# Ledger of designs, part 1: VHH binders against tRNA(Ile)-lysidine synthase (tilS)

No score or structure here was measured in a lab: all are predicted.

Target 1, 344 residues: tRNA(Ile)-lysidine synthase (tilS), of Thermosynechococcus vestitus (q8dih2)
Amino acid sequence: MWGIHHARLHTTLKTQQWLPLGSRILIALSGGQDSVCLTRLLLDLQPHWQWSLVAVHCDHRWRADSTANANFVQQLAQKWHLPCEVVSAPDLPKTEAAARSWRYQVFESVAKALDCTHVVTAHTQSDRAESLLLHLLRGTSPDGLATLLPSRSLGAIQLVRPLLGMTRAQTAAFCQAYGLPIWQDETNHNLEYRRNRLRLELIPYLQQHFNPNVEEALAQTAELLASDRAYFEAEVERLAPTVLREHPPALDRLRLREFPLALQRRLIQCFLRQHLKRGLNFRVIEAVRALMTTGNGSQTASLPGGQHLRVCGRWIELVRPMPPPPAPVPPDPGERSPPPSPLY
Below, numbering starts at 1 at the first letter of every chain, in headers, positions and changes, except where a header shows other numbers; Kabat numbers aren't used for antibody chains.
F, E and O stand for the ipSAE by ESMFold2-Fast, ESMFold2 and OpenDDE, each averaged over both directions (binder to target, target to binder). V2 = 0.75 x the mean of E and O + 0.25 x the DockQ between their complexes.
[cut] marks letters that were taken out.
The coordinates of atoms that the task and the answers printed are left out; those that the model quotes come from them. Centres of patches stay.

## First folded at step 6 (VHH)

Design S23 (from P4 with A114P E116Y)
Fold by ESMFold2, fold request of step 22:
Structure S23 (fold): chain B 344 residues (1-344), chain A 130 residues (1-130)
Amino acid sequence: as target 1 above (344 residues)
Amino acid sequence: QVQLVESGGGLVQPGGSLRLSCAASGFTFSTSGSYALGWFRQAPGQGLEAVAAISSSGGSTYYADSVKGRFTISRDNSKNTLYLQMNSLRAEDTAVYYCAAGTYSGSPELYEAPWYYDYWGQGTLVTVSS
């Protein structure tokens, strides 16, 4: 039976069409309050959308209780008549970033095997606010602050985050009001983790002393930055063929000067991403941009990998170091090594 | 951007009265559109219940049997505001009340069914207790 969060999610899905009628959807079900809330909402909406629903549980094996967690999820799915796949990590992830990457690989693989077109995760408005703050504290670019998109491609499937309109407090209240069992993760209270300190100490402090609606405010900022990023990505794609030369790699600095600063930076960034393996940052982009107005032969300092950029007329060209000589090929066992010169 | 904001909730004794307001922005009330405006409520542990609804023309109204004769839905197009006058309140009326708006379909199911409404307010709490 529907409550207000069913009605609001239904409305959002009607207008955004993130999960079209009849979709086959893979639900990421961790057993925590947000994922249980998401799963219940989708099951209750299913008759109006004709979705095919299947769950996946990713067992990282990080905790002594990970088997109990997987059993909890399987029993819940069975009670709800929801097919559920459990996938265990072959190697223990070393970082949160590695664990997240592994989960997303699992989502792609399981979705392909089960012919799902969409995967849903239970990221909330609170998660979006927290992610924006973490990235802001690192000093990330505006694109890096556009965190947790509501919908994006993940290989051949679409990743959707239907709960970005709900806070963590709201998913908790939903689970309590509907008597939903949840898996309590003791790690959620461990203040050694930066995200937990932000969630348990910083956000409550900001809510109490600065803005009671700070989670919503931060999440809205992330959304505005995401739409700006999408606009600029489309413009760069359209303009890049007229500014970037591939062979040999170069930027047309006269044409580049015709564009606003923001677009100059993004076109240079696009070029550098194609040609630098590491070391791309704001200072490098600005060093290259400075070459737009300098004399012929001007250049940047050496970049990682020994490369630099140099003005050649209208072009800012990428100059690569000469490749190192090839390593000697070991002789096959049983073959004589030839001498460096003829014996004659 | 369409927004609906409820106000007027609070604590009231059984038999008392309360008037809820729903101020709309980004959505202009008129007599010529094809839409419905409504009030829903959700009591603890219960689902959404359609309480009252009114068509854009004002010629079609809906009231739940549980509130008929006690509640009156109305609107003031000049203030872009929907109202719910609640009289003879009972403990069973305790709930969070939500304002909603959606496309009018000309069938009774639009008035009762939450999935036909496209815009929802934040809700206002009404507590009926002695």
Scores: ipSAE 0.445, ipTM 0.825, lowest interface PAE 2.7, mean pLDDT 86
Fold by ESMFold2, fold request of step 22:
Structure S23 (fold): chain B 344 residues (1-344), chain A 130 residues (1-130)
Amino acid sequence: as target 1 above (344 residues)
Amino acid sequence: QVQLVESGGGLVQPGGSLRLSCAASGFTFSTSGSYALGWFRQAPGQGLEAVAAISSSGGSTYYADSVKGRFTISRDNSKNTLYLQMNSLRAEDTAVYYCAAGTYSGSPELYEAPWYYDYWGQGTLVTVSS
């Protein structure tokens, strides 16, 4: 039966068209409250959207109870007449980054095998607030603060996060009100994990002493930044073919001069990301942008990897006097990630 | 952007009355156009129930059988506000009440269907108990 969260999600999907009529959708089903809530919502909306739904469960095999978790998910899917694929991990490093990377590879692989065009995950408004705080504490650009985009490409499919309008408390209440079984993951209370410390200690402190609505405020900030980022990314994609040349790699500096500063920077960033594997930062972007107004033959200093950019008439061309740069040095280890949870 | 904000909920004894209000912003009530304004409620353990709805012209109304004769939907276009007057309240009227607005084409009896509404308020709790 439809409740208020069905109605709100339906409205959002009508407006945003994240999951178009008739789509084949792969649901990431961990068994946790958020993923069970998402799955139930989509099953209840399915008659109005004519979706084909199939679930995938990613078993990381990190916990002793991982087989029981997979069995729980399979039985739930069977009860709901929802086809469900279970994919078990090879040996992985026990970090959130490795687990997330593997899960997304599984999504692409399973979606290809089942001809799904979309994959959905159960990230919530609460996850958005937490992610924004984590990124702020690391120190990041505004684009890095635009956490958890509602929709983005993942290879040949679209990754969609339909629950960004619901809090964790709301997904819990939904599951309780509809009598939905959930798999509880005890690592959610382990304070060794930074996200859990944020959730259990920092956010409550901020709510009590600074802003009782801080979680919503942070999620709104992330949404505003994500909307701005999405607009600029779409503009760059639309404009790139008219400004960027692939063979040989170059930027049309006469065309670039026609755009506002923000768009100039983003088009240059887009070009540089395609051709530089390391060392891309604000200083490099500005060095290239300065070439828009310099004389023929002007160039940047040598960039990481021995490359530079040089003005050749209307073009700022990439000059490669050497082979491709060496492989990147592995990043420093991050904070230890929790074992996979119903949310991840 | 369109926002709907409900008010007027609270605790009331059986047989009592409440008046719910729904203030709209970013959406101007008019006597023309093809849209509906409605009140829905969700009681514990139940789905959304359409309580009352009114067409853009005001000429078509819907009331759930459970509330006919006790509830009256109305609006004040000058204040951009939708109302629900609830009289002779019963314990089974206990629910969160939501204001909704939407555009649609179809017969007036479809006002009860939540999928035709595009905007929803945050809800106001009405509790009817001794």
Scores: ipSAE 0.464, ipTM 0.832, lowest interface PAE 2.8, mean pLDDT 85
Fold by OpenDDE, fold request of step 22:
Structure S23 (fold): chain B 344 residues (1-344), chain A 130 residues (1-130)
Amino acid sequence: as target 1 above (344 residues)
Amino acid sequence: QVQLVESGGGLVQPGGSLRLSCAASGFTFSTSGSYALGWFRQAPGQGLEAVAAISSSGGSTYYADSVKGRFTISRDNSKNTLYLQMNSLRAEDTAVYYCAAGTYSGSPELYEAPWYYDYWGQGTLVTVSS
């Protein structure tokens, strides 16, 4: 039987068409509250949408209880007649970034192997608010604040976050109301993790003293920023061929000057990303932007890889270090005169 | 953006009455429209239950058997507001009540199905207790 969250999710999915009728969907199932909630909702909606559902559990092997967690997920999946794959991590750096990267790689690989066109994760509105706040506090570009999109490409598959309209409190209430078993991660209470500190201390403080609806407000802001980002990305894609030269690589500085500052920076960034593996930052972008109004022959400082940009007429050209001149060809060892034939 | 905002919920004694309101924004009520409006409720530990529905023309109405004769659904198009008059309330009527709006014409039988509706309110709690 549907509840209000089923109805809301159905409406969202119907409107957005994120998970098409009859599609094969991979569910990221951690065993935690949000992933269990998502899985149950999708299973309950499955008769209506005719999805083929498969679950994947990523075992990071960081915790002593990781095996128990995996077993819990497998038992739950079995109980729900949900096929489930468990993938264990190789030796990974014990960083959140490394774990995240590995998980997404697993999602892509498993989806491909199982012919899934979509993968779903259980990110909530609360997660979106937390991510925005974390990025804001560390300092980021506007694009960096648009972190959790409802849908994005992940290689050949589509990543969807169906629970972005639900708060963590709502997912908790859902699990409780339906008597769903949840795996408790002991690390969720460790304040050494910045995310946990946000969840347990900062957000409640903000709710109490500033805005009781701060999670919703931040999530809405993230959504608006995502739409702006999408617009700028589309504009950059449209304009890049008119400003960027590929052979030899250069920027049209006369045309670039006609664009608003925001587009100038993004187009320069687009160009630099094509040629620089690392070291792209605000300072480098501004250095390139300054070349739009400087004299012929002006150049940036050395960039990573020994490259620099130089003004040549209307063009800002990427200059690569010249390969060292070929080593002087050793002098042809003089034709050793054949030893004089013995006058036999 | 379409918003449905419920109000009027609260604590009431058995046999008492409440009137729920649903103010709609971004969605215009009209008799010439092809839509339906509905009330649903969800009790603790229970599923979503259709309570009442009304077509855009007002010519078709639905009531759950459990509320027939006690509840009345109505609308004021000038105020863009849906109402649910609840009389002779019982303990079994305790639930969160949700306003919902569909965007296409349907039969009264469709009005019972939550998948018919495209917009949902946040809900208002009705508690019937002695």
Scores: ipSAE 0.847, ipTM 0.966, lowest interface PAE 0.5, mean pLDDT 92
Fold by OpenDDE, fold request of step 22:
Structure S23 (fold): chain B 344 residues (1-344), chain A 130 residues (1-130)
Amino acid sequence: as target 1 above (344 residues)
Amino acid sequence: QVQLVESGGGLVQPGGSLRLSCAASGFTFSTSGSYALGWFRQAPGQGLEAVAAISSSGGSTYYADSVKGRFTISRDNSKNTLYLQMNSLRAEDTAVYYCAAGTYSGSPELYEAPWYYDYWGQGTLVTVSS
């Protein structure tokens, strides 16, 4: 039987068409509260949407109880008649970033293997707020604050986050109301992790002293920023061919001057990303922007990889370091004249 | 953005009356429109239940059997507000009540289905207790 969360999720899915009718969907199922909630909601909506559902569990092998967690997930999936794949991690660096990267690789691979067009994760509104706040605290661009998009491409598949409209409290209440078993991750209480400290200390403090709806407020901000980012990305895509020259690589500084500052920076960034693998930062972008108004022959400092940009008329050209001249071919060791025959 | 905001919930004694309101924004009420408005409720541990619905013209209404003769759904287009008059309240009427809006014309039988509706309110709690 549908509850309010079923109805709301259905409405969201109907409006956004993130998970089309009859789609084959891979569910990332960790066994935790949010993933269990998502799985149950999708199963309950399945008769209406006619999805083919399959679950994947990623075992990072970081925790002593990882095998037990995997077994829990398998049992739950079996109980719900949900096919489930368990994938164990190779030796990975014990970093959240590495774990995340690996999980997404697994999602892509398993989805491909099982002919899934979509992968769903159980990121919540709370997660979105937390991610935004973490990025803000470390310092980031506006684009960096556009965290956890509702839908994005992951290779050939679509990654969807259906629970971004639900808070962690709501998912908890849902699981409780429906008597759903949840795997408790003990690491969630470890304050050494910044995310946990944010969840357990900072967010509650903000809720109490600043805004009881801070999670919603931050999540909404993330959404607005995401829309702005999308707009700028589309504009950059549209305008890039008019400003960027590929052969030889250059920027049209006269046209670039006509754009708003935000577009100038983004177009320069777009250009540099095509040629620089690393080291792109605000300083470099501003150095390139400065070349828009400087005289002919002006150039940036050396960029990562030994490259620099130089003004040549209307163009800001990327100059690559000349390959070192071929080492002079050592002179052919002249024919050593045979030593004179000993005068017997 | 369409928003539905419920109000009027609270604690009431058995046999009492309560009037719920749902103020809509971003969605205009009109008799010439092709939509329906509804009230749902969810009691603790239970599923979402359709309570009442009304078409845009007002010519078609739905009531759950459990509330028929006790509850009345109405709307004021000038105020863009949906109402639920609840009389002779019972303990079993205790629930969170949700306002909902559909965006296409339907039969009264569709008004019972939660999947018919495209917008939902946050809900208002009605507690009937002695």
Scores: ipSAE 0.847, ipTM 0.968, lowest interface PAE 0.5, mean pLDDT 93

Design S23 (from P4 with A114P E116Y)
Fold by ESMFold2, fold request of step 22:
Structure S23 (fold): chain B 344 residues (1-344), chain A 130 residues (1-130)
Amino acid sequence: as target 1 above (344 residues)
Amino acid sequence: QVQLVESGGGLVQPGGSLRLSCAASGFTFSTSGSYALGWFRQAPGQGLEAVAAISSSGGSTYYADSVKGRFTISRDNSKNTLYLQMNSLRAEDTAVYYCAAGTYSGSPELYEAPWYYDYWGQGTLVTVSS
């Protein structure tokens, strides 16, 4: 029984081809409302797409209810005739970042073992809004605000987020309307977690007092920033071979001068990411950019790892330690405060 | 950027009438591939029901048995607008009504299948209550 959300998702998938006809798809099934909604939608669309569907549940083990959660997911998958793999964490993750890294490693491993080409997660429009707000509060660069892409590579597979067009309220209503069982996760109500405070306190406040559609507005901003980032990444990829020299590492400063400021910065950033392990920030990018118009022998201050950049004719060359780097070059006149993000 | 925007919903007594409109932007109904158009509705806890549809040529119409004789679908290609005239409304007509458009040009009975439509409106609520 198709509802409006089936119809809209079907249309989106026809247009975007995120989950092509006949794909073998691994579904991340936590048992929560969004993942249950996603799974039901894909099962209902499956006859029109000829997908092979299998679920994976990541069991963190360190909570007393984790076994009950896994059992709930297995029973639901069995009722739906959906193959389901359960993978338990070997150790308690020390941070949310570590937990997420482990889950993505599980997705890659299970997808490889089961010959899946895609993995889907149930991130919603609401999640995208929350992520944008979290990154804004941290002061991330515009590229860092391009959160939760609808589709991206994850190793040899594609990670797809089909629910970015639905809010959490809509997935809740979907589950209620279809009588779908949901696992209630107690940590969703722990206000000591920043994301939960955003979800339970800030977002409702913004909806009530500023914009009832604020989740959509914020998610659209994240999407616009993502498309801008994708455009510039493609341009840098196209231009890098004409500006960046790999052996020895250098930038063609005469060629760089031909490009607008935004491309100059992104090409320099691309070069520095290839050769610096750490210490990349806006101030370093601007110090290198200033060398475009300075005389031979001008150089940056020493960078982490003992490296610096120095003008040699048309080239800005990376100089590695052996012997120690020359004395630091003063910061260029007019250098502005770097942004909070090292990646601009 | 294709958009369909419904209007004309609201609260009405049994036996009353409403006229729904769906204005299209970002394309014209009759130019560049002509569109088949439809009205669907979804009551709480139910799936989408095709209410009425009209072929891309305008020569064929479909009506659900539950609305035949009471509802009339029409299109005005010069105004780029689809209409649904709803007469003799009943409590069971209470639903969110959605406008849909697609480039399908097959048999009229297939117009009731939502997977043949590619553009969907936001919906307009019709409540029939005494």
Scores: ipSAE 0.491, ipTM 0.839, lowest interface PAE 2.5, mean pLDDT 85
Fold by OpenDDE, look of step 7:
Structure S23 (fold): chain B 344 residues (1-344), chain A 130 residues (1-130)
Amino acid sequence: as target 1 above (344 residues)
Amino acid sequence: QVQLVESGGGLVQPGGSLRLSCAASGFTFSTSGSYALGWFRQAPGQGLEAVAAISSSGGSTYYADSVKGRFTISRDNSKNTLYLQMNSLRAEDTAVYYCAAGTYSGSPELYEAPWYYDYWGQGTLVTVSS
């Protein structure tokens, strides 16, 4: 039976065309509240959209109950006649970031294997607000505050977040109203995790003392910042060929000077990302900016990988460390002339 | 961006009356347009139910059997506002009421289908209790 959340999601999907008619869709199903809500909504909408749906569960093996969680998900999927794959991590991820990276790799791999064009995750408006706050508190660029886009590429696959318009409270109410079973993760109450502290302490405090609609307000801010980010990314893409040289890698410092400060920084960042895998930070960007007005031969400090940037006329050039000279080939041990045969 | 904002909900006694309003922005009411406006409701533990709908011309209306003779849907194009006059209210009318807009031409038979509509309001709670 359709409820208001079915109708709203249907309207959103119709307008945005994130999940086209007849698409093969991979659903990230953790067994938690939000993922169960998403899965049920998509199944209920399936007759109208003619999707082929399949679920994937990622078992990180972090928790003692991870096997039980996987079994729960499989049973739920079976009950709903939803094909489901369970993928277990070969090695225990050491960090949350590593775990996240592994999950997305699994999503991409499984989607490709099953000919899915889309992957859906159950990120909510609450998640968007939490992510924005976490990034703000640690210090980030404006782009870093543009958290959890509704849609993004994951290699050749499109990743979609259909629940960004719903709060965690709404997904809870949905699951309760429809009598949906959910897996309770005990780690969600562990305050050692910063995200849990935000959920359980900070956000409630903000709701009570500052703004009862703080989650919505923060999510809207994230959306606006995402729009700004998209604009700047498009501008950087448009302008990059005019200021970036590929062979040899360099920046046109004369043209770069003509751009606003924000665009200078983004273009420099774009250039550095092409050549540096790690160590890109505000200090490095500013060091490169300083080279726009310095004399010929000026250079940055050594960057990660032993590279540096140097001024050469109108160009800021990337200088790579010269490969060490080939180790001197040990002199071929001279052909010992066979001792003269004794003259019989 | 199209927005629908409901108002007028509240607590009312059985047999009482209530008038709901839906103010539309980003969408202009016109008799020359091809659209429909509707009211839906969702009671606790129940699905979304069509209550009433009206075509762009006003020539076609829909009412659920449960509300016929008690509820009246109307609109004021000058105010870009949809109304639902609710009379002789009953306990079973308790629900969150939603305003909706469909932006394409449809037969009146489609007006009861939630999937026909392209925009939804946030809803207003109507509680009928003694």
Scores: ipSAE 0.810, ipTM 0.949, lowest interface PAE 0.5, mean pLDDT 92

